# Designs tried in a protein design chat: VHH binders against BTB/POZ domain-containing protein 2 (btb2). Part 12

Target 1, 284 residues: BTB/POZ domain-containing protein 2 (btb2), of Schizosaccharomyces pombe (o74778)
Amino acid sequence: MSMNSSTEISQEPSIMKPVSSISSFVFNAGFLQGTFSDTTLIIKGETYHLHALFLGRSPVLLQKLIENNPKGDVHYTIEVETEDPYVTKESCLFVLSTLYCDSPRIPAEVNVCSVLAVSDLLGLDTLAFEASSLIEKSIRPETMESVIRFLDPNFEGLERLKMGMYPRFTSGLFNKAIQVMYNTLVSNWNTEYARLLCNLPFEVIKDLLESDKLTVGASSMARYKLANEIVKMRASFRKQNHIEGKGDESVVLAFDEGSRGIQLVHIAPGAESRRKIWKATSVR

## First folded at step 21 (VHH)

Design bb3 (from j3 with T28R)
Fold by ESMFold2 at other seeds, fold request of step 23:
Parts: C-alpha cells; sequence; structure tokens
Structure bb3 (fold): chain B 284 residues (1-284), chain A 122 residues (1-122)
C-alpha cells in the first residue's frame, strides 16, 4: 500500500479502500484466536468463544443474542441445542468460520452433509443451498449409499427418502439419485450398489427395475435376469441378517403390461405356492 | 468472464405478479445451481430461492414459499422467478447468483448480477 508504488497509480481513490488484508485479520485474530470475544456459544455441549457482531449474520443466532441481552452485561451466553448426529464439532467450526468472511466456499475436506445440517440449524440458507447443490452434484455410484443414508438415516422408508431430513433443501435429492441409478445400475448392481439395493424399500426397487428409463441390454429377458439377480441378492441379505416376516419377492414376465416387460411382486408370508402361480399368469 | 443480467423488475400493486429473468453468460450454465436473492433498502441480502443444476432440487425461503416459483431453461441459459401475490415487504433489489458448482472448484467465482428493482405499492 506504498504511495510510491506504480501499482497504486492504477487507483484514484479520495480515501483508502478496503482490501483483502482486513478480512485476513478478522479471520485470524477474531475467529481463530478469539481476540476480544464477547460471546460464549454452546452447540451440542461444545463451547465457542466468538463475536456477536459476526454471529448476528445468522438469523438464528441473532435472535438468540437479542433474547439473551441482559441489561448492562457486555458478555453474551447463547445455546443452540440439537440431537442431530450430522451436527459435529468440525462442521460447526467450518460453518461458524463462514460468518467471519464474505465468500463462503465449501472445501473438499469438510463433510458437506454436515455443513448442510449446521447451516440449516443456524438459518444460513445460502450455505445450506450450496451444500445441497454440492451433494446433488456428487451423486455417483461410489457415493450413492451415503447420500441415501443421509436422506433416511433411520430407515423410515420411501416417504422420508423423498423429503430427506432437511426438507427445504433435500426434497429433490432422491429423485436425482434415482435418475443417476437409471444410467449406472447395470454396471454397479453387485458392487457399489449391492448393500444399497438390499436396504432400499421394495417399492423403490420395483419402480426402479420396472421403469422404461432403465435400459438393460437389448431385450426384456436381460432385464428379467438382472431383476432376478437383485431379488436373489436381497433374499440372501435377509437370510444372512436374520430378517424375517417380510415375505418373499419375485419377478415375472409381464408382456401385457406394456413396454416394461417385467413385474416385481411381493409375496406375503405363507404364499410360497402362489409364487409359481404368479409366474404362469404373467407369461400371457 | 461470468455475467449475470437480471430483468423484469418494475412497479406493481400489492397482489400483482412479476416474472424476473436472469441471463447468464461466460460459463456452462447447465453445470451450476442458481439462486435468487434480494436486498431491501437498508437491509442485508436475503436468500429467496434456489434451483440445482439439474432442476430436480428446488428450495424456497419460508417468506416466499407458495407465492414464488423458480425455474431454469438450460437451452436459453436463463433463470426465472415467477412472483405472484406480491406484498409491500417484497420490495427489494432482486439479483441472481451462481453456486459453487463443484467441490473440486472450491476457489471458483463468487458472482451475482447488478439486480433488478421490484417495487410493490401498497
Amino acid sequence: as target 1 above (284 residues)
Amino acid sequence: DVQLVESGGGLVQAGGSLRLSCAASGFRFSDYGMYWGRQAPGKGREWVSGITYSGTNIAYASSVKGRFTISRDNAKNTLYLQMNNLKPEDTALYYCARDQGDIKESKAYDYWGQGTQVTVSS
């Protein structure tokens, strides 16, 4: 910032203009060092010594600061309580650090799902949307199982999968996951998708395998064989994990059911002989 | 050189409708999520609505859900915001913005347009 520098000639300000050096000071002295902190923030039992001025950029934290402003007290103590397992110390540190800078970028080393959880908790809608967008972009065979678990961590089923745990930002992710699976199922069903396919609700497996958007070889027989392999894999999974009371699943040819060519059927417990009957009636 | 140009703002009576557009250039529009924000006089920026690159995941601020509809046309590189049942508190400068795009591009551009003014008379 020397006035004798040639680089200063390119600017004609009547006063000093802010430069990035101030943002570096704010982040290092303020966030990292806690210099002159005026607020004790508690999230899930973890304590953070921070500054009300910057925390006020979160609508949730601002409301708590306003509500907990004792007369004559210079120090704030505020708490955000949650049981969300995705709210972690690491994700809280990252998200809180974004309040100390203007250009929040989510780096590769942080857990984006946890960033979404914390940003949703703190009412940081831009950051929550950014996290959701990155999660959607990351949906691949290698990440599919973790994304599906993030949407439905307690195995509640299809309705939870459709919404996710943060519906404002995750309600479209399941549909995107299914779109990706249409293009990747054939190559990944017994490898990257094996555990996932065993844990998905039958309704999801049925809709996926019966869909015309799924291309399997050149014939309905190829689709039939793939569907049978997946049903067998799911049955073996239930047996290995001692899961009972769910009945059986089967695949039948369904040429009179339009262009799909197959139909997946759930067979209630005690209907084993009906499985043979169903195959016969579906061959028409 | 990323450019975002908003249009479609104006003066409208409460209860009326406007459709905002954001013309995007300088990047592959279909690779990025997009969002609308707004800034009322003397206020900070408020996130309004976002739509991911594929269009499958859409989010709204609670204050506008049910009244505003975000959409995109990747063939035209254009983002839209249909605003119905406008209220005086919707008066603001509306701007569009591009998201991060890819986790590997963590140093990618931060950019929003100049904005288009929406004024809702009581």
Scores: ipSAE 0.630, ipTM 0.875, lowest interface PAE 1.8, mean pLDDT 84
Fold by ESMFold2, look of step 21:
Structure bb3 (fold): chain B 284 residues (1-284), chain A 122 residues (1-122)
Amino acid sequence: as target 1 above (284 residues)
Amino acid sequence: DVQLVESGGGLVQAGGSLRLSCAASGFRFSDYGMYWGRQAPGKGREWVSGITYSGTNIAYASSVKGRFTISRDNAKNTLYLQMNNLKPEDTALYYCARDQGDIKESKAYDYWGQGTQVTVSS
């Protein structure tokens, strides 16, 4: 609420009252215009004319400033090398701009995955955590494929998926993605998830479809039918894209202590391809 | 109004333990990620640890990993930091903070508590 207080607003001594906040000047004149810049920063071949005072808020850039100017010269030239495809000019501009203000907001127009990548590169842990939190919040059927690709861009498999590319900030995202899939797979397997399911490692598909956390219809055979449809979809995808040497997959009925379930089975390349629809015991 | 109140700080000898709490009110706690920060005398603010809204993704600063454990209790709207094997360099004012929450938020939500002092003697 608005107060007529003499201690905060109206009783100050005879000094200049700024027309605008100092933070607005710092951002506009400093970051946007480069006024009085003392540092040339190079990231992935892009050049930025900036200020060591603000860049020093990044632990990574601070160390480079110290290393490249031990004698305290008037100009710094520093470089941050990376081959990370998520480090882009747009994401670098956004992340660097946050060094010129307090409490920045990540806007909807920016690629949050790229913000995380640049934040991790520059040691900006608060912003990296903010980005990872937003990515987690965004996990839903229509974003799932892009999140999974971000975690494992080179198709390395389950261990990479569990950690992601930035383990300090991404190591929980895969588990969250799987929890979302438990609630959304049945309605999305042949639509939003179709391409994703074709590209996921077999081990992930097996764990997902065999899990008691996945609820499939009212019939015990409903899980078998769904799993078989997904296995067929994966096989068709491999054929259509001429992906060979991956062997075959099948679904069998399996029984254990008081339940009727399924088991997904991978038949290694070169083995005889055949399917069994039941087993005496679960081998999970 | 958003309110964050830290407690559990104090004086402890090196190697000791403390458990910090952050009581949250004025917002739907379960919708937001939370984190701890600290400010040592004469130094800037340092991010310490964060936990996402669901609790499935947890992050730590390298300096505290393996010694500190962040957790949350959504039923009590409370964030915790278990601090073990404390070192003199852990001496700081510790505060909790709320993350941005939603990519569609129109204003920055820069919410911090007032902090609780942790002092680790050698």
Scores: ipSAE 0.692, ipTM 0.893, lowest interface PAE 1.6, mean pLDDT 84
Fold by ESMFold2 at other seeds, fold request of step 23:
Structure bb3 (fold): chain B 284 residues (1-284), chain A 122 residues (1-122)
Amino acid sequence: as target 1 above (284 residues)
Amino acid sequence: DVQLVESGGGLVQAGGSLRLSCAASGFRFSDYGMYWGRQAPGKGREWVSGITYSGTNIAYASSVKGRFTISRDNAKNTLYLQMNNLKPEDTALYYCARDQGDIKESKAYDYWGQGTQVTVSS
């Protein structure tokens, strides 16, 4: 259907033009001051006095409002239970505030990992994706341990690392972290990465050090030396921290198809007593 | 200025397939994550799928996972959405959008296109 426009193009309105907008009033009077709040929201024991109309923009909170609003009730009380340590009061305040805004942005002052956690909890997919994108862009040696811990806080291993704790938005962050490590391991293995490398699963260490994507000097001997240093560091860490039952690790040269590659091998607990001929007795 | 132009929409029967494209200009495409959203008649906007700047992290709404595939071609500055096994409830105006890009971005503007219509019959 086609209609002529009746709107003036370059004419300013003849009415008073105050600097305060409706959106600014809604945020300040509504979210910040709680004017006319109709909902008590409880997350991890923290209480928020908010508005069902705006909370309904979260699919998770909307469902809870529908489930907990018998006919005739004017005030809502809803609760979201979680044990997630990344769900904090600060991150909840920020994420909830975005329900009162158009086009929210994640500021530098908040913990982006916590924003992702709360956004995922509340079903806010755009904000969760934005947070995951920012986390990915921030991966560097100084942040690597915190990102890996965010992906696998309970040290469950490779399968958890690949998915993270919020799989819809964190599947893929580990692969990016590994890509960054290929370019930064040699300069950081005994400094920024030392603790991280001691805590990573053997399977990850093996794949990282055996990969052609890792460049270590000009020869297999440089790679062999670095791998041995890391294996020694991991063994010292286990001994100093009384970590038992993990067996031993060693590095051997692999002469396949005319190459001088390396192989990291894991020696299961108790296998040492069989005195395998190819293993050096002092590598442990 | 930033421009996003969607194409590839149309009429398809249920169970069919369609491939959407989003041509980007006015910014360095490879520095930003991108996502697709949709708006069904009489409904609000719904996030559909996103892909980070490097392409290593991809996310889908639960309603489309397993049926839709997002991808990007940085050489062509183009975002794609392959839509398979389409259902009538996928009928919507589909639009692409750019993410925040950097935590230091100074302005909160929505960068999204005008969209391309997808209609699924049957």
Scores: ipSAE 0.669, ipTM 0.885, lowest interface PAE 1.6, mean pLDDT 85
Fold by ESMFold2 at other seeds, last read:
Structure bb3 (fold): chain B 284 residues (1-284), chain A 122 residues (1-122)
Amino acid sequence: as target 1 above (284 residues)
Amino acid sequence: DVQLVESGGGLVQAGGSLRLSCAASGFRFSDYGMYWGRQAPGKGREWVSGITYSGTNIAYASSVKGRFTISRDNAKNTLYLQMNNLKPEDTALYYCARDQGDIKESKAYDYWGQGTQVTVSS
């Protein structure tokens, strides 16, 4: 009463039900061995022999397959160009392999930041979100510098830090990093955070040290002392690395209500700027 | 066992609004990121929006950014999706899902709800 055809199958078909072991065959024969591959995919000069059916699960790759479908054959050649240093062969292999699986998990062995980069490149929003969520959960003193560098790899400054390099998925990570620093700065400023604090924009250092959310001892003098040590550390870093012409930084006591007891001041280059390092200010 | 139950779907005119809810149980809700996906008739699944465990990091698909707002209430173990300026192409079965949680969680888990239907008429 039935035929093995999608268009002519009757109301009473006799067909096999899918089993879970077919997914293992697809992964091994398809992804790992490239059996019957119909697509040559090129990412950053690396070549992958894969299958259009599975690659089409990526919106980015699907569009390229549609654009490059030659008449009269079924072999595709598609290329994804990027200069993103976080797009690596290892993470491309992992991310591409997830197209051959139903519920992939990000293992500890892969670089999660690179998984996010490749996932974003290929339009794999679920995997990109998974990666960003794992990065957020990993933020601690030991990982802070690498997370901040991932957000702003080219030292562009505060606006890049706020967005990261993949804004749809990284825009909240800097705020989370700052929240962690409020609880960990005092015990880590001269150890785990030393190099990080030297490289952060002045605006970030100022906001961090002036914040009510940061607790430093019981008095404004404790906060003043810590802020001075950090400013001194940053000045030494600039001198040793020949970073000149940016002026100086200083810390002043602030006697206004609600001023957190200190104010960090950037002193512009010039004779006038070098001598006007203290000022009482109002903070409201 | 993990349970996710969506509600709040229905029929709405183009330009209208709906608010979806996802009630979660069987796991510590505050330890996991959550996301919404949708499946339109005759199409595959599409990721819509996600919110991390802390609520600090939120992401949207480009097709819904500016119109949809995701939020969570950890005290009520509930995930929400406020959908404004709805379009006919938003018609789909909407489902919630949880993320991997911890990098040490190496097993694949497929936890999603049964979904709630949203239909947007012209």
Scores: ipSAE 0.616, ipTM 0.873, lowest interface PAE 2.0, mean pLDDT 85

Design bb3 (from j3 with T28R)
Fold by ESMFold2, last read:
Structure bb3 (fold): chain B 284 residues (1-284), chain A 122 residues (1-122)
Amino acid sequence: as target 1 above (284 residues)
Amino acid sequence: DVQLVESGGGLVQAGGSLRLSCAASGFRFSDYGMYWGRQAPGKGREWVSGITYSGTNIAYASSVKGRFTISRDNAKNTLYLQMNNLKPEDTALYYCARDQGDIKESKAYDYWGQGTQVTVSS
């Protein structure tokens, strides 16, 4: 196809377009290079050479800046103390970098749980909420164990699970996890969920397996068999790991609970070896 | 285009109540977490409360917990903030915002509305 040449003249005036080269300079020269830094920040033994103006966007860091140099000084030295294992060098670096940005985004490469921990530590509520929202969206069989561990890293039990370690932002995550488990337990109990099910409190296992929200096969015997396999897996886990004093667990049929129900039973340590149980009877 | 429109603000006496609404359009509302923020005169923005896409995880700033209740109606694409026992320090421009959504999204864009003024007289 033949092309003709032409002259193209714009009516647009010769002025600079609005661009964000200033923001790029601030981030690269300021945050990355530390140019004109006026603050030494210490978190868990790591040091960061940063700028009080930007650090002041954290209410926690602002308070420390004001308290530690009330009459003014040319250089600040502030420290944030924590023993939180989720507060890591990588997560601190990322979260601190967000103080130099207008619209930070949590990328896939960072540990979102650690971002939540640092955001909570520094009082960055928007970023902490963003992290909690992403954690909720990530809940699936492959991530369930890590999410539950994040909620209860010290195996404290059900009350910690319900709150998590950062209750303002984690209190709903356990409920969401349980909702996901109702739809994924049958396909994952002996694979992705195996270790998790062994470490969950009995009360959680009982509620999960007895729930009408859990669908197991076409019959009540399928539910009974699954519950028995899980109870046996938990018992084997306790033996293998020398966990004593927890008593025994068993599964019984509970006909009065919908004629096809089951009941998980826990026998406390030191209980009578023979337990008297009313048997369901047939009546004409 | 994403659009967020707040309403329900006004003048109220201390101890009173207001209910804010945020009408959302231009995106799949049920896929995103939502939050309320506020900006008092001459001050920066403060996060107030958030609710995740499913509604199962709700968070509040310490200053409003127990007095404010966030909720969402995905069928109406609407976010709400019920504000009870209002105090003069609650006086601010209140705005709603959308969270970042998918972790794979490559660009950071803040979407918030123009806000609705809440004024609490002593």
Scores: ipSAE 0.618, ipTM 0.872, lowest interface PAE 1.9, mean pLDDT 84
Fold by ESMFold2 at other seeds, fold request of step 23:
Structure bb3 (fold): chain B 284 residues (1-284), chain A 122 residues (1-122)
Amino acid sequence: as target 1 above (284 residues)
Amino acid sequence: DVQLVESGGGLVQAGGSLRLSCAASGFRFSDYGMYWGRQAPGKGREWVSGITYSGTNIAYASSVKGRFTISRDNAKNTLYLQMNNLKPEDTALYYCARDQGDIKESKAYDYWGQGTQVTVSS
C-alpha cells in the first residue's frame, strides 16, 4: 500500500507491550498513597480510595463501576455488601492490592481462607484458586479443625462440608481432609482431633470409622474399642455443653461378605425418650 | 528450568470436541496445582479451570462448567483439558500455568506456556 495526497491510511501505533509486573511507582503512589484516586470503594463499612482503571480488573467491581456511573461523573462511589465473617479489612486490603500487581503471591502472614473469601466475592478466580490450593496443602492435624470450620462455619452438616462456602473452589477440600484423617486419626483422636471429632456430624464420624481406608491395630476389636472411645467422648462433650435432642450413638460389630468390621448406630431422640434402648455388643 | 508446552489445538465445528495437553518440565509436577487460561482476540486473560496438586480439588469457570474436564497425569507430567460441546465463544489461545505451590515462596513470577490456538467455527 502507498499513501498519496488523496488518501490516508491508519498505522498501528508503536506502544510499549505490558510487562508482567506493575512498576513500584504505580503500587506505592497509587495503591499505598492513593495519589490521583478516582473511586471511593466501601466494603463492610471500610473505605478505600482507589483507581477505577485497576479496580476494573475485578469483574465484580467493574460491573459496579459501570452501574454507579454510566455517564458523566469523574468520581466513582461503589459499595460491596457482605455478611461473610471471613471478609476482613486485612484481607480486603491484601486482595485489593493484588489488582495493582501482575503476579501476586499469597504471603504466609495473611489468612489464606480470608483471601479465598474476598477473592470469590470480587470474582478473582485465579487468586481464589491459588488460595484453595494453599489451604489444601496446609491440611494437617494441627490445622484440621480450622479447615473444617472454614468449610462449615455454621455447622450445617455433611452437605455443606462437601461443598464448603465457596463451592467453585472448596468442593474438594473436605475429601482431602478426610484422606488426611485416615492416616492421622489413630495418633490424634484424643489430642489434636478431640474437639473436632466431637463437633463433626454423626454421618462423617460413621463413614470415617467404618472405612476400609482407616487402619486400626491388628483386629476388628481394636477398631471397635477406638470407635467406642470416640462415641463416649462425643457423648461426654454433649453433656458437658448441654447439647440436647441429638439422640444417642453406639457401636456394634458388623460382618459383611469378605470383610469384618464395625457399624456406628444413631438412636433417634424420640425413640430414646419413649422406649428402652438396646445395643448389640462385640462378639469375637 | 520451568517449561510448559501446550498442544492439541485446532479448528473444529461448533458442538465438536478437542483435547488439549500441557507438557511440564523443570519442576516436580506433583507438588503443584495447575490451571488453564485462555485469551480471545482483543480480550484479557480468562481463567478457565484449575486442579490442585493431589487432583482432589477441581474448579471451573462458570462459562465452561459441564462442558470442559480438567485432569492430570503425574506419571507423565502432563495436564489435560477435554473440551466438549464447543461454542464459537470458546475461540481463544489456550495456555497452561503453574500455581504458587508453597506459601513460603516470596517472589512473584508467572509460568505460562506459549499457548495452543482453538478456533470454533460457527
Scores: ipSAE 0.640, ipTM 0.878, lowest interface PAE 1.9, mean pLDDT 85
Fold by ESMFold2 at other seeds, last read:
Structure bb3 (fold): chain B 284 residues (1-284), chain A 122 residues (1-122)
Amino acid sequence: as target 1 above (284 residues)
Amino acid sequence: DVQLVESGGGLVQAGGSLRLSCAASGFRFSDYGMYWGRQAPGKGREWVSGITYSGTNIAYASSVKGRFTISRDNAKNTLYLQMNNLKPEDTALYYCARDQGDIKESKAYDYWGQGTQVTVSS
């Protein structure tokens, strides 16, 4: 707590007086306690006892309430179906609670990817956008694999990576992730990025390692060594996981001005004879 | 009368661990769910983690999930919170509470302890 010799005023933040009458009652009595709940909401097998008036702030839930409006009944039962693994109980609870608040904030402790998933499911575009913005701000070596997995959970490849699973909000995240990798690959390739690099499509690995935006020491030799280690890791990963039909990968040193000092080569399945000839002929 | 006495707090460096205990008396411990809350300086109360009366259902606030582990020992009438990978923002007064058991008891809340201070230095 020893800042300077002056007062420690910076530890006591200035904050607005809370708006406490109607908003506090709505959140505590309504959402937290379920007082006068009139709706049973089912999401992914989990049950929530809530209020149609507040749930109607979601365009998706509003439509379901209208479709299931009971004649004279005072209780709704609605269901939102999804198999999305990012829709979790924790994230549904958080996102549903925001329907009872004026100015929700996503705290650092929640899974922002799951908040985005639930927000998208419930049509809460402002919250989904805010979540996507936070994901972009959080991209770093420690989070990179989880972000890439969020974009392409089923290993579909480059087309899925470029869009993500929620294209309105995720279409720019892969490009941002690549930009971060240019600055962090050398220090993290064999630690934080090891498994990630094994799972990325070849064309992504090729573009990343051949790019002038990536700096690896002062010479093509340093880049060649790094690229070769990564290609070896990928080959070992394919063998260990019985992944076949992808062909082989190799790294060629190149000193031509038109090259980036190395070239990553993909040898399609069934081209192994050409690979032998090509390697022997093209090496400088 | 219901009594809950927390212990195990203290000063710890970031990344360190602490284990909190809550000794319960004055009620049938095995009939109630139990939970931990915390209050940081200048902030409101935050729910941290809870464990049901049977111990089969456990919930964590997103801020502590994966780092904290709640458990109970019904033979010793004691609730535990193992706090790992502590962060400066975990600095707070930690208190245990029993669940309501009955919705009406929430209006007469005097069934939580005085708390134990946890201070995490950076």
Scores: ipSAE 0.000, ipTM 0.095, lowest interface PAE 17.9, mean pLDDT 79
Fold by ESMFold2, fold request of step 23:
Structure bb3 (fold): chain B 284 residues (1-284), chain A 122 residues (1-122)
Amino acid sequence: as target 1 above (284 residues)
Amino acid sequence: DVQLVESGGGLVQAGGSLRLSCAASGFRFSDYGMYWGRQAPGKGREWVSGITYSGTNIAYASSVKGRFTISRDNAKNTLYLQMNNLKPEDTALYYCARDQGDIKESKAYDYWGQGTQVTVSS
């Protein structure tokens, strides 16, 4: 007769518990040293000797691995091409290292904008979102110009600013930047924001200065004076930098909802003088 | 202690809708971006959607864009995911997570909820 003993049995087999972390071995021997690498990855001319198993955590790299080696090849060679200036060797190294970790963090010493760029390129949506969230939190007068440049590095204008270069993750950053400017413009227009305001599209300057969300002093004339100072600063910038063909800008009195008693107008090159007249309306 | 508790999952027919909730406690909810992830049976985790601390920046995985809507209520410390036009491929354990927060903050361990099961039948 066969003996049955099943009072309380362990569901865990008897095996030795490892004393060192597999994750430490994976990162140090795998990522840092390239031990047993099976993949040559090329991004923007830089070569990385890595492991298909871990690179497969990127959906973009996984697809390339499948497409380049549809059968059981031992070694992979894959390339990711980009002209994106935010994709740098340093950011690629950091982002690729996160594929070898379970709980990466974006440290202060890396360029978060470049992390977003590489994360987006590699389809790493969690990391791209983390980067975009950190960029949003960083928006302040001292960083505003660099954030705006990141959204529109080629000076394409308002539509690019609204989306950024990575629309899935940057589409809300411009609105946040404008929100911050409503609260910081008066104190920073001639200092931290001076260069930025000179380079922003007229349409952005117009919307910003005409908005009821912008509060400028207690006097109805305070907004008019500020707007004129900014328009003058922009004109001086164009003259100093020999920027021609952009026409003229001016500030006129206009009273209706949303204008707060002023209107910024643009007179295209070759147009005759401004034809608007000043409107005077009680502002109290 | 940081706590994230998901709810609102269930069994639903293809084409149907569900609304997931994530109740957060143990941290200042309004200081953190939040996101939803999911894990289908036998698969790794997939990021689904995120919303930044202010609510001004929202992102979606391409597989759910146009069908899912993320939102947050900072007064109630609650994250939401409205899921419309559900497909069998959306079947997964859905969990919420908070982002890194500040650039100086340690993210040595992420805070994830236990998850809520969503099953979409044909």
Scores: ipSAE 0.593, ipTM 0.867, lowest interface PAE 2.1, mean pLDDT 85

